# VH-VL binders against Sulfopyruvate decarboxylase subunit alpha (comD), part 5

Target 1, 169 residues: Sulfopyruvate decarboxylase subunit alpha (comD), of Methanocaldococcus jannaschii (p58415)
Amino acid sequence: MRGSLAIYNALKDSNIDFICSVPCANLKNLLKLIEEDKNIINIPATREEEAFGICAGAYLAGKKTAILMQNSGIGNSINAIASLYKTFQIPTLLIISHRGDLKEQIPAQIPMGRWIEKLLDVCEIPTYKPKTPEEAYKLIKYASSYMYKISYPVALLFDALYWEYDLEK

## First folded at step 2 (VH-VL)

Design n05 (framework fv_necitumumab)
Fold by ESMFold2-Fast, scan of step 2:
Structure n05 (fold): chain C 169 residues (1-169), chain A 121 residues (1-121), chain B 107 residues (1-107)
Amino acid sequence: as target 1 above (169 residues)
Amino acid sequence: QVQLQESGPGLVKPSQTLSLTCTVSGGSISSGRYYWSWIRQPPGKGLEWIGYIYYSGSTDYNPSLKSRVTMSVDTSKNQFSLKVNSVTAADTAVYYCARDRGYFGYAFDIWGQGTLVTVSS
Amino acid sequence: EIVMTQSPATLSLSPGERATLSCRASQSVSSYLAWYQQKPGQAPRLLIYDASNRATGIPARFSGSGSGTDFTLTISSLEPEDFAVYYCQQYDNWPLTFGGGTKAEIK
């Protein structure tokens, strides 16, 4: 669980105190760490666009927010990103499990896996792809400061090879 | 600045549980940067890594010690602890608690002074 | 596990001489290698991390080199306080493993 631990540690050290999550298999270990932390409010959401709305409200209430989601959820969230996040200058960290890339077993996930970086670019969301736990920790720390400088979301994409660090060795 | 101090019984009988606590001062266990480890050294021998704990409670242990080891953390007291079950004379050693450099660099930059634990009747 | 082998087991040298200590890994550990100094009755002290970076407060006479499987700790000119046991440690893979140690003793 080194992959999930690195992300959890970086979120904690960045003073992220409000997380909205849409469950997926790769996020299971990370979600368990967050659920067990009494200092982080964790709100599960059924849909990714719902998570964007909840975190926008939390930010306006003074919280430091992150959204945990799968990349397929970005498609349904474009309107929330444009009409809410861009219009009102709202920062958040997007911790995205990148499906549809290397090791993808489900063909239906492949198109969105290929489009996600381009979709984030169209939305003007700076996007980084950590390859190791050390890189994940450092990039999340930098992204958490950067999002306040730009007053807008920053995204971190974690592919199937990254989640191998969560397996016991 | 940051200091680590081991505490616990210096004598443990065979088959009993060895229990040690490490108290951290001058810095927070909850910083998220660091892993906290126990390392032991039998008299006249080298160093053996026992395991680590992260402030979230996540642990990993040296497979050579298998199911005999448990670690726990108490962030409110700034302490972490080690239990070794079913001890034998082979568990006689100086036990050190240590902090790594952080950011997944598992070189140990801060060590406790060590506490000798003798397993004897 | 990755086995760390240090050589020689004992180095007998005089103050002012150059000491060269070897550490070999059973498989590549990249540059994730640390060196420690231990004096009798004391905890180990970190000297070098990431194969070649000196830890804070460590004198310039200590230097590390190597990558992959072969690593060297060099003390350019031995001071009396440098006669101690030295350990290498890899942190590329779990479990973390230490070498058997090299004892630097005065002639």
Scores: ipSAE 0.000, ipTM 0.488, lowest interface PAE 15.3, mean pLDDT 87

Design n06 (framework fv_necitumumab)
Fold by ESMFold2-Fast, scan of step 2:
Structure n06 (fold): chain C 169 residues (1-169), chain A 122 residues (1-122), chain B 107 residues (1-107)
Amino acid sequence: as target 1 above (169 residues)
Amino acid sequence: QVQLQESGPGLVKPSQTLSLTCTVSGGSISSGDYYWSWIRQPPGKGLEWIGYIYYSGSTDYNPSLKSRVTMSVDTSKNQFSLKVNSVTAADTAVYYCARGLYYDSSGYLDYWGQGTLVTVSS
Amino acid sequence: EIVMTQSPATLSLSPGERATLSCRASQSISSYLAWYQQKPGQAPRLLIYDASNRATGIPARFSGSGSGTDFTLTISSLEPEDFAVYYCQQRSDFPLTFGGGTKAEIK
């Protein structure tokens, strides 16, 4: 489970203490690590836009927040990003599992490849794509500091090849 | 069933723009389930992916060709098109249009046009 | 870009023989690999997607295997119509890239 462990350890070492999650298969191991950690508040959400609302409230209450989600949820969250996060200068860390299958992701209609990156770019969210567990740890640590400097979300995209590190012994 | 058909000139002069259109029948180009690609094959050589377009107009191009290539889509005509600027003899190839699927476990080109030979010659 | 390398360039075999075609990726592509068949004067035809799944209408003699960087297309018993050029293609990242092809020809 090296991929999920690297993400979990980086979140913990960055003092992230409040997480909203929309589960997907690739996030299963990571979610289990977070759910078993008594020092992290983990709130499951049914929709990604709900997670953005909850984390905004948590930030205003003094929490250091992250959102765990799949790429299909970005389309539904554009209004929350524009009207809430951009307007009120709210930092959060976005941990995004990049999945395909547009039939399940309609109406978001986010295709494979660079489409999700283009949507995040339109939202002015800095985005990183860690390729290894070592890179994931370093980039999450960096992003967790950077989001406070810009007072805005920073995103990390994890593709299918990254999640293969969870299959290694 | 879904069919794709390329159309355009068979001969283009060096330095001019190569323009091709793919007409889709038996299925809608306005489906979010698919992307639409161009692939080329120089005579006696292998396949080279040129780029794709989604029905919304979003494109991604092969970096080796990005400075010279533009794709567009016309959902009202169920067509998508390719332009290659400043052509040379190296652009002589059979050009194919094809449909791609966006799935976690897929992403293959499942239907292809018959191909159209474009020769770049004075 | 991900470089795809096919070997051998040419396979000379007789009908009824088993064919084994190899495809190697320059980096791990999980199972995101397709195989295509191309006959002279025709467009490529999808045979196998996601390394091991046969496309609709493809005979059972065609099978794919492998993951990560090394992949194989096997034709268990060659029919006369199987003598063609075969290409592998990765869809793990854009740009999509194809191997150089393997030509199966009659001995």
Scores: ipSAE 0.000, ipTM 0.469, lowest interface PAE 16.3, mean pLDDT 83

Design n07 (framework fv_necitumumab)
Fold by ESMFold2-Fast, scan of step 2:
Structure n07 (fold): chain C 169 residues (1-169), chain A 121 residues (1-121), chain B 107 residues (1-107)
Amino acid sequence: as target 1 above (169 residues)
Amino acid sequence: QVQLQESGPGLVKPSQTLSLTCTVSGDSISSGDYYWSWIRQPPGKGLEWIGYIYYSGSTDYNPSLKSRVTMSVDTSKNQFSLKVNSVTAADTAVYYCARDYWGSYRYFDYWGQGTLVTVSS
Amino acid sequence: EIVMTQSPATLSLSPGERATLSCRASQSVSSYLAWYQQKPGQAPRLLIYDASNRATGIPARFSGSGSGTDFTLTISSLEPEDFAVYYCQQYSSYPLTFGGGTKAEIK
């Protein structure tokens, strides 16, 4: 759980206190750490677009927000990003499990895996791809500051190789 | 070369507040690259983690010390401090400040020399 | 909290002998385990992190192994300066916890 622990520690140290999550297998260890933390409000969402709406409301109420999701959810969220986040200049941190890239076993995930970076670029969301737990910690902390400078989301993509840091040998 | 140095009174009366400061040299707390912790060791016993602070003021404390502990940071002096309220003889210990390597891994790569704090009348 | 148990409490050996120190966690800590050496009157010194990685400047005679709940620190051939107290520490979960220590003493 070294990979998940690095992300969790960075979120906590960035004073993220409100998380909306759309669960996937790679996020399981991270979600367990967040669920056990009484200082972080964690709201599961059924859809990624719903998560964007919930976090926008939390931000307006004074919360420091993050959204945990897999990359396939970005397609359903483009309208919320454009009409809500861009229009009203709302910061949030996107922690995205990148499916459909290296080592993807499910064929249906491959197209979105190829498109995700281009879709984030079209949405003008700065995107970083940490390769190690050390990078994840540093980039999340700096992204959390950066999102307030641009008043807009910043994304971190975590691929299949990153999640191998959660495996015991 | 990174060095940590504890300072503060070596004797504190029961019921009063124990106050210690750690001065860091060779590294900048405001860089945000590390956490900074306090660890104590009662005479003849093992090590107990007290808590950590980050340059932003974010803290986490060992639940065993309840709400008696407060940490603060002064980036202009490159120092961080510990306060333990309502002390008793059980708080007699050598107090160490330490650097938390990489923040995400929470092990301690540099330690101060330690300062003995005795709680007695 | 995660309880760390070290055994034996005291290890009596002669210089040149191999020392094997055990650390057991009450629940899995994966590989998030560090070892420290403490000499009388001194602060602890980091020896091993991530269960098996030697810290900078630590001699090759020190090695760590294990994962999950069972960990071992091995000193392949004891030098006189190695007689000290050794502590393990987990960093898988808060609060951070240390073992009770193993004292390596000369026979």
Scores: ipSAE 0.007, ipTM 0.519, lowest interface PAE 11.6, mean pLDDT 86

Design n08 (framework fv_necitumumab)
Fold by ESMFold2-Fast, scan of step 2:
Structure n08 (fold): chain C 169 residues (1-169), chain A 122 residues (1-122), chain B 107 residues (1-107)
Amino acid sequence: as target 1 above (169 residues)
Amino acid sequence: QVQLQESGPGLVKPSQTLSLTCTVSGGSISSGGYYWSWIRQPPGKGLEWIGYIYYTGSTDYNPSLKSRVTMSVDTSKNQFSLKVNSVTAADTAVYYCARLDYYGLGSYFDYWGQGTLVTVSS
Amino acid sequence: EIVMTQSPATLSLSPGERATLSCRASQSVGSYLAWYQQKPGQAPRLLIYDASNRATGIPARFSGSGSGTDFTLTISSLEPEDFAVYYCQQRSNWPLTFGGGTKAEIK
């Protein structure tokens, strides 16, 4: 649980109050913490591009937003990033479970795992890769401030080794 | 193409701070796929990973050394540095800087500096 | 931390012989293990990554095998330049840890 707890604490301490999520197995513990928090609005989405639209609306309504997703969701969200987020200068935190990297056993996930950093770079989204719960906390705190300075998304990628911290006692 | 070169004093007195710098050439340290690491080897002994720094300044240290170690990065000079506080004779070692290839090799060290011997002695 | 144990500490062989080096992890590391070669006075050089993949430029006589907790580096026929110290390293968990090394020396 330690990995999810560090992310959750950083989101809380950054005053994130609106989250859209596309669930995946690695995000399960984090989503449980968020769902039990009465001070955070948590909207599940079926598709990542839907989450981008919902969070854009929430930001315009005065919310501080984050999107929880897996990296394949970036591929189907490029139009929303370009036409909505870049065009209207909308900040959000992207908390991305990085599939297709370390420990990946599903062959279909491997190409996107290798391409995700280049895709985020093409989208001009600053990206950080925390390897420990301590890094996750610090980088999320930093990113939550930085996204407002640039008025644009900032991404944090969490690989398979990071999620091993959720298996610790 | 990519080369790493350590620099710093060869001799440090007990209780003082050891300070080393690694200069990277042939590639930029401002890359998301790489973590820049320090690894040490006491004479006649094995390898010990000290820690890494990401180009944004984010660090992770070996818990055995965490209380005494600090790393920093200077992207404008393409350098990263290591400080070890309160050194003792046990800190005598060859210190290597190395690149941790996170993209292609999944956190293995693909390039190493030649190493610099640091002796802690009065 | 995951403790990596290498055996034997020293392996005395003649050129042309087969070398078999062992590495054991205190807990499962899957296939997330590398082997490095270190010659006297030099930095380590990556030989094998992810248990069995040869790094760029590494001769075919080097091979790695194993998974979980037990791993082996094999040199099918020792060349004079292969007499060196070999280290294993796991990337399954932080901190990254190395084995104590196996020294291959001329008999």
Scores: ipSAE 0.000, ipTM 0.486, lowest interface PAE 16.3, mean pLDDT 85

Design n09 (framework fv_necitumumab)
Fold by ESMFold2-Fast, scan of step 2:
Structure n09 (fold): chain C 169 residues (1-169), chain A 120 residues (1-120), chain B 107 residues (1-107)
Amino acid sequence: as target 1 above (169 residues)
Amino acid sequence: QVQLQESGPGLVKPSQTLSLTCTVSGGSISSGDYYWSWIRQPPGKGLEWIGYIYYSGSTDYNPSLKSRVTMSVDTSKNQFSLKVNSVTAADTAVYYCARDFYGEYAMDVWGQGTLVTVSS
Amino acid sequence: EIVMTQSPATLSLSPGERATLSCRASQSVSSYLAWYQQKPGQAPRLLIYDASNRATGIPARFSGSGSGTDFTLTISSLEPEDFAVYYCQQYESWPLTFGGGTKAEIK
C-alpha cells in the first residue's frame, strides 16, 4: 500500500479535487483510495484521450485536475494535448503507470514503454520518475505547483518496481 | 561515426565538486533516439553506472550516488556533464561517458575515459 | 538492486580453446542482458545485447545464451586479441548493474 498511499496523500495535500482515470492493474489500490474520498470527483474514462478532454473541461470550471493512466494512451492523446492543453495553456497532473520499459515481459507493451519519455518530450511535458514513496510524495507536490507556473501538464512515471511498494505489509 | 570525449580536471581535492563534460561529435545529442550515461571504474575494479540523461534534461541516477550527483545537457554545444559533490578517495576512478542505442540501455558507444584522482 | 555475479573470476586458456563465461542475476532479468569486452587501458566494447544478439562488427565466434537468471557468453575459439576482461550488465530494472567481471588470460 505504501506506493499508492504516498501518491494519494500528495494529490490530497495538493488540493487536487477532480480526477479522470483509465483503470489498470497497477492503479487499483490508488483508485480505491480516491474512490473513498468524498472531496475528490473521480470520473472513469474508457480511453485516455477522453480523460484529457474531460479534465480540460473540469479545469475551465475551476477544478484542480489529475489524469491517471498507463503510458500506452499517450499516442492517442497527442491531438488533445496539442489542440487543448498547449493551445489554451491548461495545467494538469499526469500520473502514468509506466509499462513496456524495464521489467516488462508483455511484447505488445514494449514499444510504447520505450517511447514514452521521448513522446512526452516531443509534447514538451516535463517528466519525473519517482523511485520510492518518499520521492513520489515530494515530486507530486512539486509538480502540482510547477504545472501552474508553466500553465501546462507535468507528468510522473511510475515503473513496475514502484508498484512493488504496494505489496509491502 | 559518433565519438564521445570526456574532459575535466584529473585531480580533485576531498570535499570539493568533481565536474566532467562529455563532447559528442559525428552525431547530434538533440536526437530523441538516445540516452546518455556516465559510468565509472575505480582502478583495478569493475564498472558502476552513475546515471543517464535525455536531451530534454530528464535524468535518472544510481540511488547509491543520487544525493551527490547532478547531470545536465547543453544541446547548443552538443555536450552533457556530470557533477559529483563532496568527493572522497572512494570517488577515484576512470569516468566514461556512453550512449545507449535506442532505449535498450546497452551502451554501444563509449568515450575513451578520463582518470579522476581524489587526493589532497 | 539486482546483483550480477560472474564466474569464474579468472580463466587461464590458450589460443584456439573454447571459453565459457557465466553471469548470474539475483532475480530474473528476462533477456535484458548485455556483455562487454574491456582490454587494458581501453573503454568497454559492446559484444552482445538482449542476451543473444551480436552487436555490429562483432565476430561470429562470440555468442550469448540464456534467459531469466542464468546467462553464458561463449567464445568458440580464442584469438590472441580476445584475452581481456568481460562484463555482463542487466537492464531489467533500475539501477543498471554490472557483474564483477571475468578475466580471460593466457596461461
Scores: ipSAE 0.000, ipTM 0.477, lowest interface PAE 15.2, mean pLDDT 84

Design n10 (framework fv_necitumumab)
Fold by ESMFold2-Fast, scan of step 2:
Structure n10 (fold): chain C 169 residues (1-169), chain A 121 residues (1-121), chain B 107 residues (1-107)
Amino acid sequence: as target 1 above (169 residues)
Amino acid sequence: QVQLQESGPGLVKPSQTLSLTCTVSGGSISSGDYYWSWIRQPPGKGLEWIGYIYYSGNTDYNPSLKSRVTMSVDTSKNQFSLKVNSVTAADTAVYYCARSPYDYFYGMDVWGQGTLVTVSS
Amino acid sequence: EIVMTQSPATLSLSPGERATLSCRASQSVSDYLAWYQQKPGQAPRLLIYDASNRATGIPARFSGSGSGTDFTLTISSLEPEDFAVYYCQQRYNWPLTFGGGTKAEIK
């Protein structure tokens, strides 16, 4: 669980205290760590666009927010990003499990996997792709500061190889 | 002390595939803490990043070259390789392999000596 | 991609003088910027990482500063071995990009 532990520790050390999550298999270990932390409010959402709405409300109530999701959910969230996050300048961290990359075996997810970085760029969301637990920790710490400087979301994409750090030897 | 050494042909004809190998000594390429890159430098010009590879085979390439470039890794030989398809005179350059530690954001901390590849008929 | 612009293209100075080299990014790269030195016929050598941290073995006369889009490499007093080409490089986003280089040459 080294991968998930690095992300969890970075979120804690960045004082993230409110998380909305859309669960997927790759996020299982991370969600377990978050669920067991009594200092973090974790709200599971049914759909990604719902998570964007909930986190916007939490930010306005003084919370420091993150959204945990798959990249396929970004397509449903374009309107919330444009109409809510860009318009009202709302910061949040996007922790995205990247499907449709090197190890993707589900054909329907390949187009979104190829397009995700371009879609985030069109949305003007700075995007990082941590490849190791150590890099994840540093980039999340940096992104959590940067999102307040730009008053807008910052995204971190975690590919299939990153989640292999969660596998026990 | 870790050292990198490029090897490959010094001369390649237009339209052929350029193949280069980087041999890593003094350290293991099987580490998850490092990425391995190829960088090129045309004579009298600046540096251009080509792409990187992780020991598990995961790659990202410079979009300007992505359609013609493939990287691979052979952990048993402690090597990684670059192939550039359909070469032209514009691919004439010194090719470097390099190591990038991500833990401290050092950038490219170890470089090979470089190998000159000339593309001519 | 993020475009890195270095200025001046050529800097003509004498040993003992102070050198100041500029690097500008087309968008903010925070402090994810490295500086390299390259001598003729040699591979680049890492000087500075994360805008201001000297790499192992790099003399104290080399210093880096800046954040966001504007960065500076300073050599407080040029030694003969410092006449070389210097490149900046960002690691803020993929692809990694280098500046066009600044050549420090003897007068």
Scores: ipSAE 0.007, ipTM 0.485, lowest interface PAE 14.0, mean pLDDT 84

Design n11 (framework fv_necitumumab)
Fold by ESMFold2-Fast, scan of step 2:
Structure n11 (fold): chain C 169 residues (1-169), chain A 119 residues (1-119), chain B 107 residues (1-107)
Amino acid sequence: as target 1 above (169 residues)
Amino acid sequence: QVQLQESGPGLVKPSQTLSLTCTVSGGSISSGEYYWSWIRQPPGKGLEWIGYIYYSGSTDYNPSLKSRVTMSVDTSKNQFSLKVNSVTAADTAVYYCARETWLDYFDYWGQGTLVTVSS
Amino acid sequence: EIVMTQSPATLSLSPGERATLSCRASQSVDSYLAWYQQKPGQAPRLLIYDASNRATGIPARFSGSGSGTDFTLTISSLEPEDFAVYYCQQYDSWPYTFGGGTKAEIK
């Protein structure tokens, strides 16, 4: 559980108090830690674009927000990022899990794991890729401060290898 | 443009510690977009990745070398360093520093420095 | 660790000829594969990343293809400056591993 615990502790120590989540298998342990914390409001969302709307409202109400999501959800959220987050300068942390179940590539499609970095770049969202629990803790602490300096989202991407720390392989 | 430059002793005696520094110019080592790596190449052989460091000080090392390797970063000097303990003749190589992208390939390399382990 | 095997070890060709270099992974690396060029006495230079994307400044004669375990670097028409050693690198799994290299030499 070391991977999820490091993320959870960093969010807690950064005073994140409102989380909207679009669940996926890799986020299961992290979501359990958050659900057991009485000081964090956790709102499940059906779609990533909905999560962006909910967290924008929470920020305007004085909350410190994070969105937990899978990389495939960014494409559906570009409008919310551009029209809401960029226009009104709203900070949030994006905790993004790379999809771990890609079996084969479709010749006409680029896997979302590759597109995510370019999509975040097009959206002008600074992005970091923690590779260890220690790195995740430090980068989330940094990103939580940085998002307020730029008044805009900052993203942390967690690949399949990172989630192996929850299994202690 | 971004440039990397290795520096350190070209000759190290067996059992001593090999110490190298990489100086980055034309870009900030404090960028969250990149990792900073060491890669070596023994004479006439291929490339071996040694380890990476993030500007926060977080490191990962090739398991084959982990017991002997330490990396450090000095963001104020825009430098990162490599130490290899208890060197043997097998550690004789050209040592490169390189910038590692978010996808984990290496887009800029230093010119390399030859380190010979010999008495 | 994932073992990367490059073939042939040496490729002897004349300028103007097409070169095809092979890189095989011991298990699937999806498309997380890069190619580097190394000239004698010089550092490696990034040519291709993500199996098929040319790095900035790399001439159009260089192209990469493949996915999974079987990858190819193609030089459509060899120039004199292309005679070098080429390395593939996987970045699907930690630790990152390189192939043994293919030396392209003049016939």
Scores: ipSAE 0.005, ipTM 0.487, lowest interface PAE 14.9, mean pLDDT 85

Design n12 (framework fv_necitumumab)
Fold by ESMFold2-Fast, scan of step 2:
Structure n12 (fold): chain C 169 residues (1-169), chain A 124 residues (1-124), chain B 107 residues (1-107)
Amino acid sequence: as target 1 above (169 residues)
Amino acid sequence: QVQLQESGPGLVKPSQTLSLTCTVSGGSISSGDYYWSWIRQPPGKGLEWIGYIYDSGSTDYNPSLKSRVTMSVDTSKNQFSLKVNSVTAADTAVYYCARGTYVYTGSYYYFDYWGQGTLVTVSS
Amino acid sequence: EIVMTQSPATLSLSPGERATLSCRASQSVSSYLAWYQQKPGQAPRLLIYDASNRATGIPARFSGSGSGTDFTLTISSLEPEDFAVYYCQQRSSYPLTFGGGTKAEIK
């Protein structure tokens, strides 16, 4: 579980204290680590659009927020990103499980997997793609500082090859 | 290169707060690459990890001590400190400050530099 | 917590002999294990990290091996300065835990 551990530790060391999550299979180990941490508020959401709303409210209440989600959820969140996050200059860290690329078994995930980077670019969200646990830790630490400087979300995409690090015992 | 030095009283009375400071030289706490840690060793016994502090102020403590322990960092003085509340004779130990380092992640680490250790005795 | 058990508690050997020290974890720690040497009145010194990598300045006679739950520290030919207490430490999960130590003493 080296992949999930690297992400969890970077979030913790960046003082992220409020997380809203839309669970998926690749996030299960990360969510277990977060659930066991009593210093992090973890709110499960049914839809990614709702997670953006919840985290915006938490930020305004003084929390340091992150959203854990699958890339397919960005499509139904475009209005929240534009009307709430861009308009009111709200930072958050987006930890995105990137489905729909190499090794994808579910055909329905493929279109969004191919569009996600361009869609985030249209939203003006800086996006980084860690390839190793070491890179994930470093990029999340830098992204967590950077999001406050730009007062806007920063995204980290974790592909199927990254999640293979979670198979290490 | 890097040196760590503990300082604080060698004698603490039961129920009082044990307070120690570690001064780092030859390296900067504010670099952000390390987990600055406290480890103790009761006389004739093994090593017990107490907790760590990161340059941001983020901490994690051994669950056995979490309710009594607080760490703080002062990057301007290049120091980090340990407070243990409500001490008893069981807290008598040599206290070491140490630098925790990692290979791939920031959450689990080993200790590459240690202070010389300071003996703290808890007695009346 | 992960319990680290070291054996034997004491090794009585002569200079020039090979020393083999064992460390067992109560659950898998992968390769996330370190070895330390502690001489009387001194702080521990890192010898081996991530099971088999020698720390800077550590002589080649020290080597580590193992993975999962069973680990070994080997000193190929004991020097007088090697008679000390040795501790293993896991860094796989919190809290970080150390073994009870193995004392290498001169016969």
Scores: ipSAE 0.000, ipTM 0.490, lowest interface PAE 14.4, mean pLDDT 86

